VHH binders against DExH-box ATP-dependent RNA helicase DExH16, mitochondrial (SUV3). Designs and how they scored, part 19

Target 1, 187 residues: DExH-box ATP-dependent RNA helicase DExH16, mitochondrial (SUV3), of Arabidopsis thaliana (Mouse-ear cress) (q9smx1r213to399)
Amino acid sequence: LVEDILKVTGDDVEVHTYERLSPLVPLKVPVSSVSSIKTGDCLVTFSRKDIYAYKKTIERAGKHLCSVVYGSLPPETRTAQATRFNDETNDFDVLVASDAIGMGLNLNISRIIFSTLQKYDGSETRDLTVSEIKQIAGRAGRFQSKFPIGEVTCLHKEDLPLLHSSLKSPSPILERAGLFPTFDLLS
Short names: E, the ipSAE of ESMFold2; O, the ipSAE of OpenDDE; V2, 0.75 times the mean of E and O plus 0.25 times the DockQ between their complexes.

## First folded at step 23 (VHH; framework vhh_sonelokimab_d1)

Design z4 (from y1 with L105Y; at its last look DockQ between E and O 0.49; V2 from the best seeds 0.00; counts 0 for: pae E 5.3 > 2)
Fold by OpenDDE, look of step 23:
Structure z4 (fold): chain B 187 residues (1-187), chain A 122 residues (1-122)
Amino acid sequence: as target 1 above (187 residues)
Amino acid sequence: DVQLVESGGGLVQPGGSLRLSCAASGFTFDEYDVGWFRQAPGKEREFIGAIYWSGRDTWYAVSEKGRFTISRDNSKNTLYLQMNSLRPEDTAVYYCAAGEYSDYYDFQSDYWGQGTLVTVSS
């Protein structure tokens, strides 16, 4: 179980509890090339620049189109992007996103790919916490969905140890009770 | 020398349609996101919409969604703006812009055209 307290607007706080009902498989190999991108993939990164850079790179390969989701997008735009990604009738079958994918969006993600396991927290660049990694990774796969088994990996093999150790570790109670002013790490 | 040249502006009656074009030169057009802006007399320049470099992804200002359609032909280095159901309040100078980097939240323009005047009046 993963529990987060999200600050929406003003003094409003929303508590989310997630129960994993389907398997999540940490992969032992990274996605090291654009050619290895698959339908249902969500590439996670933590800057707007990187989001659109990856989108361009992926789309230039000519096999996938990408929707994008990040915190500073208007809510209606985020919803539209999510809807487009979930729409099997179009070619937008890959998502490039920040940790905003955890902001109550319904996303049919097959595989989470971390571009990095570090982010700028407003003061320094740090490793993602176990809670952050689990929250993001947990978006892969949904019970009784198109992707009943979720997968999670990284772009770089160097990040795999941290990913694997984090997923094996229990989340501390303090992390579950933490207040987050925003999940928008993009400036 | 980078150039964006708008054309197609003119006088049109309310309810009418108009198609603007923007011819680009002097840069790699198909690597740039391109979009349309407009500026009415006494008002600030406002975003209309944009199209991603691939030509497969568009986004619009909420106020203009449905009446305006943006497209591009990378083989011709041309950006288009189809305007339907025009209103007097649509009267403005229309500008095309190109940016190497842009997003759905804020279009970042590197290059601007000189604009073309659209007047909607009975």
Scores: ipSAE 0.470, ipTM 0.766, lowest interface PAE 1.5, mean pLDDT 88
Fold by ESMFold2, look of step 23:
Structure z4 (fold): chain B 187 residues (1-187), chain A 122 residues (1-122)
Amino acid sequence: as target 1 above (187 residues)
Amino acid sequence: DVQLVESGGGLVQPGGSLRLSCAASGFTFDEYDVGWFRQAPGKEREFIGAIYWSGRDTWYAVSEKGRFTISRDNSKNTLYLQMNSLRPEDTAVYYCAAGEYSDYYDFQSDYWGQGTLVTVSS
């Protein structure tokens, strides 16, 4: 059993410590204007078309440039985009990304902003699951980074109730499969 | 009517350099992403690279090895392609294109130029 292994090896202590050292703050106010976008924001959307549309919209406001990350980017391009976003010396200080933002990349995200809580799953458009919301939101903040405390919110006020209720619910993966790893775990 | 007109093609020796220009008219140039394609004899048209509407972000085909540089001058409605270290396999008709939505690896062209021939030979 997973519980028996954790007591013997101490693995639960390490996973639990990482999760406690990287807290997540759900905000009560949506990001309703491009003027509210700030350095370290990651706007999450669920289509490649929308990623580039949001990049253009944010950049036209004239205060930020956007890097992009999504699953179908070649690995070397994903690495270059992540490096550019993490680099404090340039103006590419906002990220527009898909739910694939955890594909083996270190991203110094201050605030996750959900553009929507629905996605197309290959068959239909559906609400994100609690597990999906927690995994994406958990990308905000990183122990031993510029942004040790992460924030999360939505573009639209209508989505905040689902976001908040999802962050308070236990994950189905956590109950059935054991540990619920944070995106910040590197080991 | 929308027009994209390439110029600067011609015969060049291997190892040489050439700068192509694309003059744009009939649309708001500074609201479009613009890019370059080429078509070698007997091959399909292939993407070279593009530059975003603002001129601040450029990208190139993954096969491009750093010999080409794309730039734009929005005050002159002109797109450029600087080609260095040219090789015989760069012989092709070069096309400029404009599109309002593009991603890093799928430039979606709304408008095309007529092309300019580049021949790399001794």
Scores: ipSAE 0.177, ipTM 0.592, lowest interface PAE 5.3, mean pLDDT 80
ESMFold2 (binder alone), look of step 23: mean pLDDT 79; pTM 0.802

## First folded at step 24 (VHH; framework vhh_sonelokimab_d1)

Design aa1 (from q2 with G55R R56H; at its last look DockQ between E and O 0.61; V2 from the best seeds 0.00; counts 0 for: pae E 3.0 > 2)
Fold by OpenDDE, look of step 24:
Structure aa1 (fold): chain B 187 residues (1-187), chain A 122 residues (1-122)
Amino acid sequence: as target 1 above (187 residues)
Amino acid sequence: DVQLVESGGGLVQPGGSLRLSCAASGFTFDEYDVGWFRQAPGKEREFIGAISWSRHDTWYAVSEKGRFTISRDNSKNTLYLQMNSLRPEDTAVYYCAAGEYSDYLDFESDYWGQGTLVTVSS
């Protein structure tokens, strides 16, 4: 669609395609509770309130400390949080984050855990799109890192069918493009 | 009854240091995030910084980073604010607050202290 639009306007476009070098494994079982969270996990949720609620719940279990990443954080804070999460010398080995994990941050994530596959889009709560799921899930695993194989699962088993079907689905054909505010801007 | 009682305020010269304390009672202190606010005459109350219930996270207002340090002792149910290099513009009533859930952008307070006056003047 974008290419077609640009052809009409006479603008030049350079398309960059990236291949995933590290395998991504969708798990068949959920991480049914925060007590099953492990080092390198990133719990993904789509509200600031939920981010900190999960952070507290995880930390109260006494096994992990959490860093947080969401879009409305100051850039320097996001960087610091990312650095802390990646630092193997500390106990901050879990990340609770929004889809902001895709905003150019270098995060060494072993496993993505979706707390939910629904989000508020500014008008209603809806299922995540295939593209959104793939983008977030794709943050698990890193080539030539200590986590060469990424894993992805859900907190709730009810979300697994949508996760699996989305990951098996081809990327949808873009028929319409628009800019939408993220939850960080809406909250 | 829940109580937060600030102490340590007083008169200090510019460039001086002061350490405030906040004694908490009547609630489970180590389950709450706690923080400091201040209100200068004719101004709105402003956030200074906070420390998580676990003590592992501290966050500050941008304007106060490096000069103020927040700590807590859960065994004593006490919150501290170390203030260095004090300036006349730091003159304010300083309040401690406790909240069950807070984030780096918005400290949600459930309880407030009565405040302690800090005056920075030559």
Scores: ipSAE 0.796, ipTM 0.898, lowest interface PAE 0.7, mean pLDDT 91
Fold by ESMFold2, look of step 24:
Order: C-alpha cells, then sequence, then structure tokens
Structure aa1 (fold): chain B 187 residues (1-187), chain A 122 residues (1-122)
C-alpha cells in the first residue's frame, strides 16, 4: 500500500534530503598523481586489495603514512585506525578506506578522493548510487574540527561529471525520508 | 636464492626474555612486509605479528597482549622479535616470513624461514 501511494504521488512529494552541517566543495580538478596527496586526504576504494596497494603506493612516495579502514576490520581495530588518522602527533596523516567510512566513525577528513565511482556488488561491477556518493563525500569536513570545510574530487578526470551531478541531486532515498520503511526507492 | 635464517632461540626459564633475529637475503628486503609466526608441537602455525616494509606500521595477534615487540633494520636486512615475560605455552618453533603485500587480517607469506626453537621450561 505505501509503495503504491509513493509511486502515484511522487510528483507532489517533497523528498527529504539529509543535510550537511559543514560546507562541501566539489573540486574541478582530479588528484592525478600521488604527489598531490596531502595531509587529511581520504582515498576511497572498494576492495581490500586496492586499499593496501594504494597505501603502499602513497607511502613509497615518502611524504605520508596511511591508516586504513574497511568493513571486515574488527570494530575496535577500525576505531584504532581512525584515532591514529585523527592524531596530529604521528605521521599517519592520510586515510585509505572503503565505503565503511560512511557509518559510525569520527574521521577528521579534509578531502575525499574517489579512486573510482564503480564497485563490485557481489554479482557485477556497477556505478555507485547517488546516495552512496553523497554519504561518502559527506564525510569530508566536520563542524568544529580541524577541517571545517570539506573537499571532494576523484583520482580520474572522467569520473568528475558523475561526482558533480550526484552531489547536486536530491537524495533518492525517499523511504528513509518518511513514506516507506525500506532503505531504497525503486524509481 | 631467497633465504630467511632465524637465530636466537634456546632454553629460557619462565618469566625470562629472548630476542630472535631473522637474516634475509636473495630478495629486496625493504620492499617486503615481514612477520613472525610460531608452531607448537601438534598445533597449527599461528601468526604473531608483522612490520611493514617502511618500519612505520606494526600489528600483532591479540593473544600476545603486549609481551612481544617486532622491529626491523632495513640496512642489515634483519627482522627482530623481542619476547618478554615468557611462559611455558610460548614453547614453539618460531618462523620469520616475508610478503610483498601487507594485510592486517591475512598476512600472505611469499617466503618462510627454517625456524628456531624456543623452549620455556623449569
Amino acid sequence: as target 1 above (187 residues)
Amino acid sequence: DVQLVESGGGLVQPGGSLRLSCAASGFTFDEYDVGWFRQAPGKEREFIGAISWSRHDTWYAVSEKGRFTISRDNSKNTLYLQMNSLRPEDTAVYYCAAGEYSDYLDFESDYWGQGTLVTVSS
């Protein structure tokens, strides 16, 4: 019943998008080189293999050390990695992470960098949804933190159009906003 | 050929300390993460901990509870394990290992040492 009403009245329903309390700045240039990685960056990728490959690549450049966060880490380990990244007294000032950064971690991220806007979902490789992109990008910048203004970009220039269009779109999660109890809306 | 040669094992009393070394040759040591494993008689080989190629990142199996410290000296191609407050259950053959890929959950070793025996008794 609720699903049918939502489909019929979609034109007239105000969709509640979640709001950022801190500014988010979509950058117009990609981070095309490891030399452009800076303190407070979070490079987002979607496999454990790629996380450790990027960690090694960034550390080999000799300017940064990387903490890591991904879903299969035990919760206490994820928390310790986040604490290390936030701690200004050590050299672990870059984060390489999966979309697990989207939930429940306090991370002082200055800039989100998407290594790709695609992920393997268990069956096929697909584009990230607008909701996934917004959740991940929204972790850049934190009200009353060291990085109150968040930046977001991609590693590859061909991904920037999808990033920018996604950040301008209203949230597609109408069910979360009030009318339907499921997480996703099928359009 | 690749070699990993452990040394420093022996007999120690409970509560004592030992320092194990692992000398590496035949590969680019400073490109590899390195770690320690042990195997007690009749048991599976178990991970102790590892240190990254750069020395800046170390991680340990939870069971060690801070008694063991891993370090490396890339100029000497040597990995170390400092073991303190030793207990009879630490009796095992200790192996060093090297892997090109670092992973906190699954240290996948490309090369193994021959092992050094540590006996904690009396």
Scores: ipSAE 0.388, ipTM 0.723, lowest interface PAE 3.0, mean pLDDT 81
ESMFold2 (binder alone), look of step 24: mean pLDDT 79; pTM 0.805

Design aa2 (from q2 with S54R R56H; at its last look DockQ between E and O 0.58; V2 from the best seeds 0.00; counts 0 for: pae E 3.3 > 2)
Fold by ESMFold2, look of step 24:
Structure aa2 (fold): chain B 187 residues (1-187), chain A 122 residues (1-122)
Amino acid sequence: as target 1 above (187 residues)
Amino acid sequence: DVQLVESGGGLVQPGGSLRLSCAASGFTFDEYDVGWFRQAPGKEREFIGAISWRGHDTWYAVSEKGRFTISRDNSKNTLYLQMNSLRPEDTAVYYCAAGEYSDYLDFESDYWGQGTLVTVSS
C-alpha cells in the first residue's frame, strides 16, 4: 500500500528518495581536526575563498591534496578536477567543493563534511534548508564505487543536531504523505 | 622587506626559448602561491599562470597552455617560467607575483616583482 502511494505521488518521491542510491550514515562525531580528514572526503563550503582556504589548510597537514569543484569553474576545468579526485593513481584524494557538487559529474565521495550549515543567499546569511542539506549529503557513497556506503558529518559539533534532524525529515511535500527520509530504494 | 626579483629576460629569436627566474626574499615563500604576469607596451597586464605554494598544482591562462611551464624550487625561494616557441606577440615585461590564495579564476597578488623585459624579434 505504501509502495502504491509512493508510485502515485510521483516526482517528489522520485527526486528526493530515488537519488539516494546508497546507504547514508550520519556520523555522531564531527571532523574536529584536519588530521581526521580521510581519502574520499568532500568538505563542503559556500564561497570560493573558503574553498581555497580549506584546500590550503588540508594540504598543509601533508597527508592529502585537494581537488576543487564549484559552479563558476569552466566546464573543462571542473571535469579535470573531478577526474583527478576519482583517480586512485595520484594524491588528490580529497575534494573541497561548493553545494554545486554533482552538476553532471560522477564523484567517488566517501564522506560529506559540512564546514557550515549556513550560506549567503544573495540577501542574507541563513541556515541551509532541509532540502539543501539532503541534496548535498546524498552525494556521499555509490553502490558501483570504492565507497558504497556514504557518511556525512560536520566540521563543528554545534551543527550536528541540525544535520541529523534534517536527514530524518522528509521533504515538505513528502511530509504530507507520512514518508520518512530513509527510503532509499527504488520501487 | 619583501622582494621579488625577476631575471633572465632579453632578446630572443622567434621560435626560440627563454627561461625566466624570480628570486624571492623577505617573506615565507613556501606559504605563497606564485605566478607570472606580463604587460606589453600600451596594453593591460595579463595573467600567464601560477603554481601552488608547495608546487603540486599549476594552472595557466588558456591562451598559454602548452608553450609555457611554471615551476618552483622552495629550497632556493625561486619561481621559474620556461617559455618555448616564442612569438613576437610574447614581447612584454614579465612580472612574478605572490599571493596567499590559489584561485583558478583570479590570482590575487599581495607582492609584485619589478619585471624583466622579454623581446622576441629577428
Scores: ipSAE 0.362, ipTM 0.713, lowest interface PAE 3.3, mean pLDDT 81
Fold by OpenDDE, look of step 24:
Structure aa2 (fold): chain B 187 residues (1-187), chain A 122 residues (1-122)
Amino acid sequence: as target 1 above (187 residues)
Amino acid sequence: DVQLVESGGGLVQPGGSLRLSCAASGFTFDEYDVGWFRQAPGKEREFIGAISWRGHDTWYAVSEKGRFTISRDNSKNTLYLQMNSLRPEDTAVYYCAAGEYSDYLDFESDYWGQGTLVTVSS
């Protein structure tokens, strides 16, 4: 679509295709509770309130400290949080985040855990799209890193069918493109 | 009864330092995020900074970063505010607050102190 648009305008376009070099493994079982969270996990949710609620719940268990990443954070704070999560010398080895993790942050995530596969889009609560699920799940695992194999699962087993079907589905055809990307502002 | 009692306020010269304390009682202090606010005469109450319930996270208003440091001692149920390089515009009543849940953008307070006056003047 973008190429077609640019052809009409006479602009030159350079298309970069990136292939995933590290495997992503959808798990067949959920993370049944926050007590099963482990080092390198990223729990994904879609509200600030939920992010901090999960952070506190996880930290209350006494095994992990959490960094947080969401779109409405100041850039310097997001960077600091990401750096802290990636730092193996500290105890902040878990990340609680929104889909902001898919927007250009360098995060060393071992396993993505969807707390939910639904989000409020500003008008209604809806299922995540295949593209959204793939983009978020794709943040697990890094080639030639501590976590060469990424894993993805859900907090609730009832979400696993949608997760698995989405990951097996082809990416939807892009019918519309915007020129001004925005970060997700969580409420 | 829940109580937050600020202390340490007073008169200080510009460029001086002051350390405020907030003593908490009547609730489980170490389960709450706590923070500092201030209100100058004729102005709205403004957020200064906060510290998470376990003390591992602190966040500050942009305008106060560097000069003010927040810490807590859960064994003493006490919140601290170290203020350095004080300026006349820092003159205000300083309040401590406690909230079970907060984030880097908002501090939702469940409890408030009565405040302590800090006057910065030559």
Scores: ipSAE 0.769, ipTM 0.885, lowest interface PAE 0.7, mean pLDDT 90
ESMFold2 (binder alone), look of step 24: mean pLDDT 82; pTM 0.829

Design aa3 (from q2 with R56K; at its last look DockQ between E and O 0.19; V2 from the best seeds 0.00; counts 0 for: pae O 3.6 > 2, placed apart)
Fold by ESMFold2, look of step 24:
Structure aa3 (fold): chain B 187 residues (1-187), chain A 122 residues (1-122)
Amino acid sequence: as target 1 above (187 residues)
Amino acid sequence: DVQLVESGGGLVQPGGSLRLSCAASGFTFDEYDVGWFRQAPGKEREFIGAISWSGKDTWYAVSEKGRFTISRDNSKNTLYLQMNSLRPEDTAVYYCAAGEYSDYLDFESDYWGQGTLVTVSS
């Protein structure tokens, strides 16, 4: 874990020399079973129906409770769900969410798990863009938190190639936020 | 036969408290989310709140101001509503409901109780 982390420090030109970027580790294996869900996981899906279906499936396995976050949730409720997920004193230690997790909420996510790399955009079902994948995946791991190293994977093995190729694509935001240039050395 | 039977309604003075119960039979209670609704005279039925199948997750209508508490006892197949600081505006018929597939924004009920009347008046 520590041996797989490369510290990314910017020069004084753009960033303070003591600031650290949160490492992101793309996993080589999918999370194919509810038994593999862990504390700090965020399962990402893109319909309200699927969010609640996954929540119920995970909770019925008896090991975790799930908070939920999605865009149509009222702001007060969305904030309460995020607070509950972050709070170590309650049992809601898994998150099931849409891409709304990228919208300014402070979420202590250890691992992002994509249930799918497709979403309905209001007219058709389409693949997520590289930018969407990077933005969502980048939510795993928080600088100076209990989950300083973020992991990302999928439910389905067939989605892993697109996930991995998307994370290798250049992006100024994600390159500064993680170890994308060097994570081939982590695997 | 599936049954949801509310009890504990009645006349109460403003500022008072009531505890409603809903006894369930004829289905696997601990597989269902359960909740409370009410319908005041001349008004549409409104959602109060619900509690998940396991009893571990509870949510309330945005309009709820913290006077009501929902709980369940799966060993007794019973759903409860504790109502405190009651006001005349709380006068309504209170219904329990069960839904296998619920979400925080839309509690879609499969089964309904017949209701119990709560009257809050001096």
Scores: ipSAE 0.548, ipTM 0.795, lowest interface PAE 1.8, mean pLDDT 82
Fold by OpenDDE, look of step 24:
Structure aa3 (fold): chain B 187 residues (1-187), chain A 122 residues (1-122)
Amino acid sequence: as target 1 above (187 residues)
Amino acid sequence: DVQLVESGGGLVQPGGSLRLSCAASGFTFDEYDVGWFRQAPGKEREFIGAISWSGKDTWYAVSEKGRFTISRDNSKNTLYLQMNSLRPEDTAVYYCAAGEYSDYLDFESDYWGQGTLVTVSS
């Protein structure tokens, strides 16, 4: 699509294909409970309310402190949250976040945990697309980092089929393109 | 109706101490993180500090330099701000605020008080 558009405008296009250098492992079992949360985990959910609810629940267990990342945070706050999560000298070793983690933040995530594979898109609650799932899951693991192998799973076993099928699916054909990155606003 | 009512403000000499209170009503106080802000004339409102819903955790702005202490009594639906070693630059209207969700790095308020004036002057 982009190439077609650029052909019409007479612009040159250079396509860069990037390969994932670190493996991503879809787990066959869900995270059994909040108590099974571990260092480097990123719990993904799609509302501010849920983000802070999970944060409180996780922290109540007394084993971890959570940083939070979501789109409506001020940029400097998001950066501070990311920095704190990445800092191994503190106890903030868990992240609760929205899909904002896929928007250029430097995050050392070991394991992505989807609290849900559905989100409100502004009109209705729907399943995440294959692209959305792949983009979020792809944030787990970094080449030549503390977490060279990324893992991805769900809180609920009923979500695992959709997760696995999505990750095995080819990337969808781009039907729309935006020129500016946007962050989802959480209610 | 939700209400946050600050009290305890007034005139104090430099080096003095003052204790502010914030009485909350109209909502479940112990489900909210609460905190203090201040706004000096001609300046933006600035965060002072906050305390978690349970009272277990407190966090402060770097600029307060340990002179201020925040506490709460959930049985009385009251938030406190103990201010010591007050300076003329501490002169401001002080506001209490309540938020359902907050973090050490982010305090988002759902409710605000009307404020109480603190004047530090010789």
Scores: ipSAE 0.024, ipTM 0.443, lowest interface PAE 3.6, mean pLDDT 86
ESMFold2 (binder alone), look of step 24: mean pLDDT 82; pTM 0.825

## First folded at step 25 (VHH; framework vhh_sonelokimab_d1)

Design bb1 (from y2 with R56M; at its last look DockQ between E and O 0.02; V2 from the best seeds 0.00; counts 0 for: pae E 4.2 > 2, placed apart)
Fold by ESMFold2, look of step 25:
Structure bb1 (fold): chain B 187 residues (1-187), chain A 122 residues (1-122)
Amino acid sequence: as target 1 above (187 residues)
Amino acid sequence: DVQLVESGGGLVQPGGSLRLSCAASGFTFDEYDVGWFRQAPGKEREFIGAISWSGMDTWYAVSEKGRFTISRDNSKNTLYLQMNSLRPEDTAVYYCAAGEYSDYLDFQSDYWGQGTLVTVSS
């Protein structure tokens, strides 16, 4: 299986040399205007109503069409949405999605844009955790993709301090990963 | 002052085709998603499909594969439903609807038409 993948593409061989996360650039400027939306953007929000509201707003500006991904989409539908987003030959070049953007999908995201750093967790509205912010932001950029360096920012200037401080903070997962993955890389 | 008026219903033989129209007035048609529903006698109203405000996305109930096509003409404020290979079970009152919220799973209607009757029988 692994050998078949390596024979079909050289990507796995070179990716093995760089077994660290792709570089992630926290931007200092928010996306405060629809005119600042770019091809490869993923706007993250946390309700289906907001997903479709942002999709409509972006599309009405006339420069982009949006694919959507969220957790309750049927598998065939979310695969079609991902394929349409990744397809460079059409105008569906922006993604509006929930924090479920990693549900078995290959998504060529250039920039993550948080619409908010709060979510409703079933009981209360709360700030996203450092781990949640890092996991979502880390979806931007992928080695040997069209967007090897990922960018991350917010819609609102007020959210940038929490975003930046969260990306600088240590994470229990990162501390564990540093101990074990380093060991595997050497062996 | 919002009106949705369906037309084009009538009697058709099994295997036939019919195109329904829905004329919209009293609101900004090209800012709304629009869709089609139907209600057979004694049954609940069921979703057929919808088309986005721009006309760039369409989606259909799974049961309607390949027989129905939805389109819109924003310059005429009109929604269309093309129905092919009609069957007696397609006999129903057909309604157009407009809504601010719709997605691939659901269509929440803010406005409804009065309906047009389609009867498929020989």
Scores: ipSAE 0.250, ipTM 0.618, lowest interface PAE 4.2, mean pLDDT 79
Fold by OpenDDE, look of step 25:
Structure bb1 (fold): chain B 187 residues (1-187), chain A 122 residues (1-122)
Amino acid sequence: as target 1 above (187 residues)
Amino acid sequence: DVQLVESGGGLVQPGGSLRLSCAASGFTFDEYDVGWFRQAPGKEREFIGAISWSGMDTWYAVSEKGRFTISRDNSKNTLYLQMNSLRPEDTAVYYCAAGEYSDYLDFQSDYWGQGTLVTVSS
């Protein structure tokens, strides 16, 4: 699909295939308390309002400070937030983010926590696709890093079945393609 | 001193509605999952439902069959139970609890209220 689109536009395309070298563990329990939040956690939600609401709630507990990442942030701000989150010398050890974490950012995430597996797509609230779930969940854990094993769970226990089934399912055929800033542009 | 204080119980006719409240104090309310239980005379305490700390997730026992709705207001440290279409078999002491979700289907309570009596009778 991407190649077909680019043929029409006359643009060059570079296809990169990545293989996950570290395991991703879907948890069978949700994050049931603020106190259960840990260093390296990334709480994923799909509205700016919710991002800052969760940030406030988490920070009020007094154990963590939160960096935030979402798509409408300026690239330099996203980079700064990511850098701060990755910095082990500060207390910003939790990330509250949108699906913007799924592309182009270097984030040392230990555990992904989906606040929801549904999002408003501009017309209706729908379930995340398998691809979306995998892309986001896949941000947890990194080979030869501080967090060699990634974990993924939800705030909703009701979302766990969908999470687990999605992670076990093959990725669907790509129906949409977009251009995203490269890591170099974001760093 | 941790306290959970239920209120709103009373006598109601079959088919009626009742809204229970649980006021929490002495702990960080919005860090805990909270839920409702009930115990009828001569029966064991049974789970009704719960709501996550974030308020984003609710889950219910099968027995409620959509008649009960749980909500919370973290700004008021209050848990609510809206009960509709009440039946005589709903007669029980209703308890609120605070705890955590410990397994896929298990709610474990750390704190309990003293309960409020709900009597459904014509």
Scores: ipSAE 0.201, ipTM 0.613, lowest interface PAE 2.8, mean pLDDT 87
ESMFold2 (binder alone), look of step 25: mean pLDDT 82; pTM 0.824

